# VH-VL binders against q8wyp3r787to878, part 18

Target 1, 92 residues: q8wyp3r787to878
Amino acid sequence: FQNYLRVAFQEVNSGCTGKTLLVRPYITTEDVCQICAEKFKVGDPEEYSLFLFVDETWQQLAEDTYPQKIKAELHSRPQPHIFHFVYKRIKN
Key: E = the ipSAE of ESMFold2; O = the ipSAE of OpenDDE; V2 = 0.75 times the mean of E and O plus 0.25 times the DockQ between their complexes.

## First folded at step 8 (VH-VL; framework fv_romlusevimab)

Design w03 (at its last look DockQ between E and O 0.88; V2 from the best seeds 0.00; counts 0 for: pae E 5.0 > 2)
Fold by OpenDDE, look of step 8:
Structure w03 (fold): chain C 92 residues (1-92), chain A 118 residues (1-118), chain B 108 residues (1-108)
Amino acid sequence: as target 1 above (92 residues)
Amino acid sequence: QVQLVQSGSELKKPGASVKVSCKASGYTFTKYAMNWVRQAPGQGLEWMGWINTNTGNPTYAQGFTGRFVFSLDTSVSTASLQISSLKAEDTAVYYCARDWTYYGMDVWGQGTTVTVSS
Amino acid sequence: SYVLTQPPSVSVAPGKTARITCGGNNIGYKSVYWYQQKPGQAPVLVIYYDSKRPSGIPERFSGSNSGNTATLTISGVEAGDEADYYCQVWDSSSWHYVFGGGTKLTVL
């Protein structure tokens, strides 16, 4: 696994910004979210989560998953699709 | 709706050739790779390889080189499997399956039974 | 080559919970997919990426993956769940899809 993860920060009515995070290969989604909360200066991180956007679909990642694993798998598929990790508010 | 429709069953003699077709509908054909999977009678699923539907480049699994050819006709959203010099051991159901990367092989054809018998 | 190992068969009574295992070296670091195949039918994806359910798949179906074992769990087993179940991984090292040998689930 590579030691970086590109994450986009999506805010309602404020556009989208991105950052490249330096992370260890098996960092959890929970840990990535903590990093995101700090980097994007989110005051209520409990309302945010990490999402995978791929092929016009959204997937909320569970806290105990590994974003770097997801990244590696998606890059090594027969016909990869463009995907994004997005830190945004949880619906509801 | 997204679906794959395969050609009908085939009965062939040893040494003959067969071409199985897989027509896709309900989605952009060239956006997803197409897998081929073989299942001999009473046996499990066996991955044969895949074809890049954008470039047309095939990749064959070990054991499926030489007599097996993947091809495309993108004008009709169809993937094809050709088997030449058929052997009795080629008797099986052959499936095409869309590769949706993160989401797995989410759509399968109904399968094509190829029987090779003298 | 990467190998996935499944028990040949599992039997359960209706209403009980079935667990089908899929063994592989460090499979926890791979993405596991599960397919259901009923007699005379094409396989149907029932679990993707270890534990995700496709649309239309009942919540009775769940998946887990850690260490050297992935598990498909079917709670409240119904007669209609009788089928063959296959685990699958994409081996990024060899660029090869690998299926398990399949498990026949019998509902008693």
Scores: ipSAE 0.647, ipTM 0.914, lowest interface PAE 0.9, mean pLDDT 94
Fold by ESMFold2, look of step 8:
Structure w03 (fold): chain C 92 residues (1-92), chain A 118 residues (1-118), chain B 108 residues (1-108)
Amino acid sequence: as target 1 above (92 residues)
Amino acid sequence: QVQLVQSGSELKKPGASVKVSCKASGYTFTKYAMNWVRQAPGQGLEWMGWINTNTGNPTYAQGFTGRFVFSLDTSVSTASLQISSLKAEDTAVYYCARDWTYYGMDVWGQGTTVTVSS
Amino acid sequence: SYVLTQPPSVSVAPGKTARITCGGNNIGYKSVYWYQQKPGQAPVLVIYYDSKRPSGIPERFSGSNSGNTATLTISGVEAGDEADYYCQVWDSSSWHYVFGGGTKLTVL
């Protein structure tokens, strides 16, 4: 039931910052990337994507996936682990 | 490197008990839940439930409460399935499988055949 | 009580493309996993999160998921691909994993 998505912005040589986005439950990864490009003021948004960091691994999220659904699924597991959504460069 | 090694196959009579063990190696055992999956002869995969390897709290799928008990020995990175009051219908291969969150059941044990016959 | 429906069998000629479907109500809003099981062996994860491959799975295995259907696609099918294939989802309402009934892939 949440309308919020926490997204970290990771940039080489600048560290990592985070913002909490107000989003609808069925927002796509593509839409999240658009919001992130605006909020984090990137000049080359096609070079960025939304990633999931979970279980010590990075996974690029396809544009037609639903981050709020992924969040709900991971939160419901019997032994949940910490995870982060991270907006970062694809070639990193 | 990540492996799940199960105990050997068992032949049992109705009314007996059996314990299937699943020893994990190559990862932090208490970090990921352990699933149990049953496959009767000629049938599909049936999820039996899982156990939280940090707390020891089991969750059983519908139909697997009572006679089926999941347990742990974290000192030897081992999950176990005990089946009591065995019935012919319990004849199956029993698998343990690691629940690696995002990746699902990414590593499976080799399976333990339990045969219940008189 | 979420149900996944798979065809019982699919036959495909060597070198052609196999498509194995997994039907479920609004399955496009779930994350779908696919397992390959060869006779006498444990299942092996071949697709996770709809379309991603674990390390060691050939690129000819691919997956998609939209609407009420998820699909496992195997291009350039080889005899070694003969197996049972199971789809799986996590059902948040029941807190259960759900497997499809399995599809036997035959290469002839």
Scores: ipSAE 0.186, ipTM 0.788, lowest interface PAE 5.0, mean pLDDT 88
ESMFold2 (binder alone), look of step 8: mean pLDDT 94; pTM 0.958

Design w05 (at its last look DockQ between E and O 0.79; V2 from the best seeds 0.00; counts 0 for: pae E 4.3 > 2)
Fold by ESMFold2, look of step 8:
Structure w05 (fold): chain C 92 residues (1-92), chain A 118 residues (1-118), chain B 108 residues (1-108)
Amino acid sequence: as target 1 above (92 residues)
Amino acid sequence: QVQLVQSGSELKKPGASVKVSCKASGYTFTKYAMNWVRQAPGQGLEWMGWINTNTGNPTYAQGFTGRFVFSLDTSVSTASLQISSLKAEDTAVYYCAREWSYYGMDVWGQGTTVTVSS
Amino acid sequence: SYVLTQPPSVSVAPGKTARITCGGNNIGYKSVYWYQQKPGQAPVLVIYYDSNRPSGIPERFSGSNSGNTATLTISGVEAGDEADYYCQVWDSSSWHYVFGGGTKLTVL
């Protein structure tokens, strides 16, 4: 029952890399972003956010959302799609 | 354009059978589960279950495991609901609705009214 | 076997704010979806994942969810908003979608 969240890091001029984070069940998106900024060593963390990528769409996650809740619900759906949590730069 | 078009309304006698069809267009049919939802006259929405459109495996809600059968014809992107041994209590509007995981039931058919009377 | 409770009706004057509640034990730990159904029509998804709007849903529709209550809020209510509104969750323990009983919104 270990609390894990897989997060990919996407940078404009680099490939994609990922880390598995040990997090509490009720960690917020804001807290995940803080962990990601440290783990991926970004210098400008306010320019990044956590995104959900599912079915070719991006959804920027609001700071007060709970990624573990989203993960659990998406895994439990009857015909689940592949999804990714991605820490990346905010775009217009 | 994502669309679900259902077959026309049916008037039936008790004991008969009916098949409601739901034809999908504008998306990859086998990528999204198909839900069936019932609404009796003057009542709320009642989830009947779904069918996995990739595997063909149905899941039925409690109370819908006997006379109700979900099926697919993927060659024409169509889901179907068959109701056998019709009872007056089966009088309702029947909806199909696409399951889009994160977004829920995002697209609905127009509904098919099934009326069962003597 | 999860139960969602909605008031059967809500009346609001044009231009005012309607609030439609959806009660459930610890519903704040579930993602809530809202559907609008006008007479003779199919339901339309208006809120997903507590507070997000699908494309084409006016910004005056908003949602919130905490504790034991989720709320659909419609600001600047118009006559065209008269409809039945259903809340819904996915209950993984029963493998059921669960709908609330519906709320008739009347614009008077």
Scores: ipSAE 0.309, ipTM 0.814, lowest interface PAE 3.9, mean pLDDT 88
Fold by OpenDDE, look of step 8:
Structure w05 (fold): chain C 92 residues (1-92), chain A 118 residues (1-118), chain B 108 residues (1-108)
Amino acid sequence: as target 1 above (92 residues)
Amino acid sequence: QVQLVQSGSELKKPGASVKVSCKASGYTFTKYAMNWVRQAPGQGLEWMGWINTNTGNPTYAQGFTGRFVFSLDTSVSTASLQISSLKAEDTAVYYCAREWSYYGMDVWGQGTTVTVSS
Amino acid sequence: SYVLTQPPSVSVAPGKTARITCGGNNIGYKSVYWYQQKPGQAPVLVIYYDSNRPSGIPERFSGSNSGNTATLTISGVEAGDEADYYCQVWDSSSWHYVFGGGTKLTVL
């Protein structure tokens, strides 16, 4: 696995920004979210989660999953699709 | 709705050839790889390989080189499997299955039974 | 080549919980997919990426994956759940999809 993860921050009515995070291979989604909360200066991180956006679909990642694993797997598929990790508010 | 519809059952003699078709609908055909899976009678699923529906490049699993050919007709959103020099051991149900990356082989054809008997 | 090992069969009474295992070296570092196949039918994806359910798959179906074992769990088993179940991984090292041998689930 590569030691970086590109994450986009999506905020309602404020556009979208991205950051490249330096992370260990098997960092959890929970840990990535914590890093995101710090990097994007989110005051209420409990309302946010990490999402995978791929082929016009959204997938909220469970806290105990590995984004780097997801990244590696998606890149190694026979016909890869463009995908994004997005840190955004959880829908209520 | 997204679906794959395969051609009908085939009965062939040893040494003959067969071509199984898989027509896709409900999505952009060239956007997702197409897999082929074989299942001999009473046996498990066996991955045969895939074809890149954008480039047309096939990749064959070990044991499925030579007599097996994957092809496309993108004008009609159809993937095909051709088996030449058929053997009795080729008797099986053959499936096409769309690969949706993260979501796996989410759509399967109904299968095509190929029977090779003298 | 990468190998997935499943028990040939599992039996369970209606209403009980069935657990189907899929063994593989360091399978926890791979993405596991599960397919259900009923007699005379094509396989149906029931779990993707270890523990996610496609639309239409009941919550009774769940998946887990860690260490050397992935597990498909079916709670409140119904007669209609009787089928063959296959685990699957993509082996990026060999550029190969690998299926388990399949498990026949019998509802007693």
Scores: ipSAE 0.733, ipTM 0.932, lowest interface PAE 0.8, mean pLDDT 95
ESMFold2 (binder alone), look of step 8: mean pLDDT 93; pTM 0.947
ESMFold2, look of step 10: ipSAE 0.247; ipTM 0.789
ESMFold2 (binder alone), look of step 10: mean pLDDT 94; pTM 0.951
OpenDDE, look of step 10: ipSAE 0.656; ipTM 0.917

Design w06 (at its last look DockQ between E and O 0.87; V2 from the best seeds 0.00; counts 0 for: pae E 4.4 > 2)
Fold by ESMFold2, look of step 8:
Structure w06 (fold): chain C 92 residues (1-92), chain A 118 residues (1-118), chain B 108 residues (1-108)
Amino acid sequence: as target 1 above (92 residues)
Amino acid sequence: QVQLVQSGSELKKPGASVKVSCKASGYTFTKYAMNWVRQAPGQGLEWMGWINTNTGNPYYAQGFTGRFVFSLDTSVSTASLQISSLKAEDTAVYYCARDWQYYGMDVWGQGTTVTVSS
Amino acid sequence: SYVLTQPPSVSVAPGKTARITCGGNNIGYKSVYWYQQKPGQAPVLVIYYDSNRPSGIPERFSGSNSGNTATLTISGVEAGDEADYYCQVWDSSSWHYVFGGGTKLTVL
């Protein structure tokens, strides 16, 4: 639960799939991107990043951020919204 | 586009009641919690609590559980703050602010000044 | 409950850089938000989640957060930046939003 991060993979040629990653609480966005590149077998990982999608709004996450921290804070706030972490091309 | 418009300033005597209204426009009112924030003269911002605009359930910060009541009228996209048994120490500007969680309190009402004096 | 401390005042010459600090125990593990409040006006969000700017906020506004200190940095300050600045966190352990005491920025 707290050691898991659900990440959707969005690829223009492959559609969208999701995986649940087992990760440390302080895994960085950079590390998540490396795991995703391996698990989703992308050939050009420098063209991808991890994004937060909430309320039809995208936010590219900087490499030194902590997705599990973001997840925990969004779940603890007063009126939580549905959000997703999405590994996708930066220009999509 | 997105706005919170509050009711006008109030001058009250101790022991009276006041109701501050906050009307939302330009967004889906029931999607975002509404915060209430107090600012006494010459002082900083003090969070009073929020109300879940989908369920109507309020949450009051420590110190605001007695005479302060948050309520909603979702048919007109309005959140309200009722203060009863007014004291001089309740003199302040009262703000409503939309809670966009990750993106912060991104939209604020203009504030309502409540003055309580003998 | 959780306490944020800010200097009550900061003065800076026009065109220079202002740094406004927000102290809190392990604040680097929290997400910090900054609000600007001009006299007679409602607060305006200028930084969310430590270092991000809402649309319409100039790039000369930046934020950082590590250890026990978060900092709002305003480069090239202008007279129009004179305002009170508040830091704020969500403290999940107490279920409270917490504001700092505010810092009055004066641009000489």
Scores: ipSAE 0.222, ipTM 0.800, lowest interface PAE 4.4, mean pLDDT 89
Fold by OpenDDE, look of step 8:
Structure w06 (fold): chain C 92 residues (1-92), chain A 118 residues (1-118), chain B 108 residues (1-108)
Amino acid sequence: as target 1 above (92 residues)
Amino acid sequence: QVQLVQSGSELKKPGASVKVSCKASGYTFTKYAMNWVRQAPGQGLEWMGWINTNTGNPYYAQGFTGRFVFSLDTSVSTASLQISSLKAEDTAVYYCARDWQYYGMDVWGQGTTVTVSS
Amino acid sequence: SYVLTQPPSVSVAPGKTARITCGGNNIGYKSVYWYQQKPGQAPVLVIYYDSNRPSGIPERFSGSNSGNTATLTISGVEAGDEADYYCQVWDSSSWHYVFGGGTKLTVL
């Protein structure tokens, strides 16, 4: 796996900003979220989660999943689609 | 709605050829790869390979090279599987299945039964 | 080649919980998919990426994956759940989709 993970930060009424994170291959979504909360200066991280956006669909990632695994696997597909990891508020 | 509709059942003699079609609807055909899966009577699912619906490039799993050919007719959103020099062991149900990557093989055709008998 | 191992059959009484295992070397580092196939029908995706349910799949169906074993769990089993269940992974190293041998679930 690569050591870099691109994450976009989506905030209400504001544009998306992206950051490249240096992360271990099997870092969890929970850990990525903590990094995001710090880097994007989120005051209420409990309201946020990491999402996978692919083919106009949104998938909230469980805390114990591995974003780097997802990234690597999607890149190895026969017709890879553009996808994004997005740190945003949980709709509830 | 997204669906795959396959051609009807086939009865062939050994040595003959068969072509199974898989027509897609409800989505952009050329956006998702198409998988082919074989299931012999009473047996499990066996991945045969896929075809890139954008480039037309096929990839065949081990054991499915030579007599098996994947092809496309993008004008009618159709993928096809041709089997030549049919053998009795080719008797099976053949499925096409859309590859939606993260979401798996989310849409399957209804299957096409190919029977090879003397 | 990568190999997935499933028990040939599992039996469960109605209302009880069925667990179908899928063994594979370090399968926890792969994405596991589960398909349900009822007699005379095409397979239906019931779990994607280890533990996610497609729309229309009852919450009774759940998946887990860690270590060398993935598990499909069906709670409150109904007669209609009687089917063959197949696990599947994408093996990026060999560029192959790999299916398990399938498990026949019988509802007693």
Scores: ipSAE 0.717, ipTM 0.931, lowest interface PAE 0.8, mean pLDDT 95
ESMFold2 (binder alone), look of step 8: mean pLDDT 94; pTM 0.952

## First folded at step 10 (VH-VL; framework fv_romlusevimab)

Design x01 (at its last look DockQ between E and O 0.80; V2 from the best seeds 0.00; counts 0 for: pae E 3.4 > 2)
Fold by OpenDDE, look of step 10:
Structure x01 (fold): chain C 92 residues (1-92), chain A 118 residues (1-118), chain B 108 residues (1-108)
Amino acid sequence: as target 1 above (92 residues)
Amino acid sequence: QVQLVQSGSELKKPGASVKVSCKASGYTFTKYAMNWVRQAPGQGLEWMGWINTNTGNPTYAQGFTGRFVFSLDTSVSTASLQISSLKAEDTAVYYCAREWSYYGMDVWGQGTTVTVSS
Amino acid sequence: SYVLTQPPSVSVAPGKTARITCGGNNIGYKSVYWYQQKPGQAPVLVIYWDSNRPSGIPERFSGSNSGNTATLTISGVEAGDEADYYCQVWDSSSWHYVFGGGTKLTVL
């Protein structure tokens, strides 16, 4: 695993801004969300989650998953698709 | 509708060659790698390898080098498996399966039975 | 080479819960896929990325993966669930997809 994770922050009325997070290989999604909340100065982090965007589809990541695992495996596939980790508000 | 349609059953003699085709429809063929999976009678699934449908570069699993050749005809969204110098132990059902990086092998062909008998 | 170990068979009464295990070294750090194969048919993906269901797969099917064991759980087993089930992982070290040996689920 690489020790970095690029996460895009999506806001309703603004474009996506990305940050590269320095994270350990087995950091959980929950931990990544905490880092994101701090980095993007989110005041209501309970309303946000980490999503995987791949091939025009969204997948909300459970808190106990490992984004670095996801990243590493997707990169190692035979014909990987472009994907993004996105920190954004959870749908109501 | 995403679909993989394979060619029909084959009966071959030892030493002959066979070519199994897998025609894709309902999606962008060159966007997803194509896997090949073998299943001998009464046995489990065995991954043979895959082919990059964008570059045409094949990757063969251990045990499937030499006599096995993956190829493409992108103009008709078709992947093919050719087996040369057929042996009795090549008797099996051969599947093509679309590779979706996140979703796995989410679409499978119906399988092609290849029987090698003298 | 990476090896996945499944029990050859599992039997369950209708309405009960079936659990099919897939053992592998540190499999919890791999993504596990599960396939259902009925006699004479092609395999069907029933679980992807450890615990996700493709569209059309009943909620009765669930998956988990931790430590050295991944588990496919089928609650409220029906006669139609009788099939062979295969776990699968991608082994980046060997650049191979690896299937388990398969488990025959019998509905009593």
Scores: ipSAE 0.405, ipTM 0.858, lowest interface PAE 1.4, mean pLDDT 93
Fold by ESMFold2, look of step 10:
Structure x01 (fold): chain C 92 residues (1-92), chain A 118 residues (1-118), chain B 108 residues (1-108)
Amino acid sequence: as target 1 above (92 residues)
Amino acid sequence: QVQLVQSGSELKKPGASVKVSCKASGYTFTKYAMNWVRQAPGQGLEWMGWINTNTGNPTYAQGFTGRFVFSLDTSVSTASLQISSLKAEDTAVYYCAREWSYYGMDVWGQGTTVTVSS
Amino acid sequence: SYVLTQPPSVSVAPGKTARITCGGNNIGYKSVYWYQQKPGQAPVLVIYWDSNRPSGIPERFSGSNSGNTATLTISGVEAGDEADYYCQVWDSSSWHYVFGGGTKLTVL
């Protein structure tokens, strides 16, 4: 089987919409952004990025990071928090 | 804004006990694990373990199971380290450090020096 | 139990680049954190998750992690950078944090 990554799409207070992506284990954030632009049909993909939402804070993920690695390590930490990967506008 | 403030330095004799306190402010205490780190004079950092601040369940590194006890008082957002049957080898600076998942140990207390001498 | 190895000391001239290594088996599969400790002070986080800087850490601090080596790089080294530097990982197999032994950076 292939790996899966759940990504929420947020368009300024538009509610929770998401896709489960079929991805390779070492997919980069840059590649996830490209898939999201296609799947969510955004017209201006350069204005979007993948973010990590943890404990009411946002972190823009650098293009050469690995969301599957982040997911696996955060689940293993001693007192894990609920987190989400969110594709959204860089300015919001 | 986020801050960890530890209790003052202690001078103890072998066989005594000591309790080091670590008071947290500026964040939700029960959302973040609390780590304890030891540093003997002239030595590096040594991780002692952590306590889950929501459940109160501690995890101790090897060599710290027995005389070292982590505890909480969530009503005053305080984590504590109790060391019993003190030995000269326990002379060190003891730090508390907040665990923030992705960010690691992002906030540290100022350290508490415990000196054990006979 | 997982072991991190650091050189005990590194010397570098002012304005040059310091590189502090942290060796570990397959450390490239782990997330590496770096701490700066000045004498008589608590450690300060300078790099998290291999290469990210917390707010307030100058851009001349950078990190990398691949294979069996993570590296903290400080470009344009200043006298104020003299400190001990520790690498750290979370080892999920043992449920432990692990610190390297520390590296003393001397400017000149």
Scores: ipSAE 0.308, ipTM 0.802, lowest interface PAE 3.4, mean pLDDT 89
ESMFold2 (binder alone), look of step 10: mean pLDDT 93; pTM 0.949

Design x02 (at its last look DockQ between E and O 0.71; V2 from the best seeds 0.00; counts 0 for: pae E 5.9 > 2)
Fold by ESMFold2, look of step 10:
Structure x02 (fold): chain C 92 residues (1-92), chain A 118 residues (1-118), chain B 108 residues (1-108)
Amino acid sequence: as target 1 above (92 residues)
Amino acid sequence: QVQLVQSGSELKKPGASVKVSCKASGYTFTKYAMNWVRQAPGQGLEWMGWINTNTGNPTYAQGFTGRFVFSLDTSVSTASLQISSLKAEDTAVYYCAREWDYYGMDVWGQGTTVTVSS
Amino acid sequence: SYVLTQPPSVSVAPGKTARITCGGNNIGYKSVYWYQQKPGQAPVLVIYYDKNRPSGIPERFSGSNSGNTATLTISGVEAGDEADYYCQVWDSSSWHYVFGGGTKLTVL
């Protein structure tokens, strides 16, 4: 069980900042996005999503994904990689 | 392109030893653990363990803690599996597979067939 | 010691949907990977983290994972889907990867 999730906020014109969120262990990506929209004060939350950045690769996380499950499993590996959860615009 | 290329098939007699090599290309070798997976003829996949390619520390699955040794030569981006005191039951295809934490075993070698017979 | 249980075989008519199960204690709390292996070939990753497809895997392949069962679903099954399919998890308590026993998919 982890109650904390570190999320970076990436905005095209302002760079990147981070916050540690207090969350339930089984929080969904959808719920994390709602929290991020409020914490980072975005006006157009439908244009953002939560991404996983690991080993120079981006993966957009589906709304029914569990970031705390991902975090726990990635931390437990014998050769763990540095990764970040990033709230940023969906570019298209 | 990310690739794992394994050494050629081996025909051995019981009691001999064999070394299977796995050469990586197209990525930073020391960033990703290397798994070894065995498949006996007509059987399923069996995880043998892995080696941390940065530290050289191996982890062996239960049942593979004796005659099986993982090693590295990072100067040529190569992981190796050595099997000593070969038995007929060691007859199998041996795969190396790169471990990418989020993406699983995302790249596999072509396999090396080791046949142990009199 | 964590065990994954798969049916030994599944037969499906062309164009129908194949469902291959992977049973494990609380597997819904683990991330499930699926591999396809055709005869004489190395395994190929077809699903990672329960439901994601690597590049080049058709949308007909999907995955789900909840409770004690993960499922690989192949819709619109084609003859080219005949293969052995393996589920796999990372078991953080033992620090081991675990494979299921494999399921042979036959397209009749």
Scores: ipSAE 0.100, ipTM 0.770, lowest interface PAE 5.9, mean pLDDT 89
Fold by OpenDDE, look of step 10:
Structure x02 (fold): chain C 92 residues (1-92), chain A 118 residues (1-118), chain B 108 residues (1-108)
Amino acid sequence: as target 1 above (92 residues)
Amino acid sequence: QVQLVQSGSELKKPGASVKVSCKASGYTFTKYAMNWVRQAPGQGLEWMGWINTNTGNPTYAQGFTGRFVFSLDTSVSTASLQISSLKAEDTAVYYCAREWDYYGMDVWGQGTTVTVSS
Amino acid sequence: SYVLTQPPSVSVAPGKTARITCGGNNIGYKSVYWYQQKPGQAPVLVIYYDKNRPSGIPERFSGSNSGNTATLTISGVEAGDEADYYCQVWDSSSWHYVFGGGTKLTVL
């Protein structure tokens, strides 16, 4: 695994901004969310989660998943598609 | 509706060749790689490899190099598996299966039985 | 090569919960997929990414993955659940999909 993870922050009415996070290979989604909350200065992190966007579909990642694992596997596909990790509010 | 339809059963002699086709419909054929999976009678699933449906570049699993050839006819959204110099141990059901965008194989062909017997 | 180990068979009474295990070295750090195969039919994907269900798969099917063991859990087992179940992982080191040996689930 690479030691970095690109995460986009989706804000209402402001688009997305991206940051590159330096993370360990087996960091959890929960930990990534904590890092995101800090870096993007989110005041209500409980309303946010990490999502995987690929092929125009959204997948909310459970807290105990490993984004770096997912990233590595996505890169190892025979026909890799563009994907994004997105830190954004959880829909009601 | 996403669907994979494979060619019919084959009965071959040892040393012959067979070509199994897998026609895709209901989605963009060139967007997803195509897997091939073998299942010998009474045995489990065995991954043979996959083919990039955009570039045509095949990747063969260990044990499936040489006599096994993956190919495409994108004009008709069809992937094919050719087995040459058939052996009795090649007797099996062969499946094509779409490589899903969330990994795994979400759509399978109905399978093609290839029987090699003298 | 990476190896997945499944019990050859599991038996369960109707209405009870079946658990099918899939053992693999540090499998918890891999994404596990599960397939159901009924006699004479092609396999059907029932779980992806350890615990996610494709559309059409009932909630009775669930998955977990941690440590060295992934588990497919089928609650409220029905006669129609009788089938072979295969776990699968992608081994990026060898560039191979790897299937478990399969587990025959018998509904008593």
Scores: ipSAE 0.326, ipTM 0.844, lowest interface PAE 1.6, mean pLDDT 93
ESMFold2 (binder alone), look of step 10: mean pLDDT 94; pTM 0.951

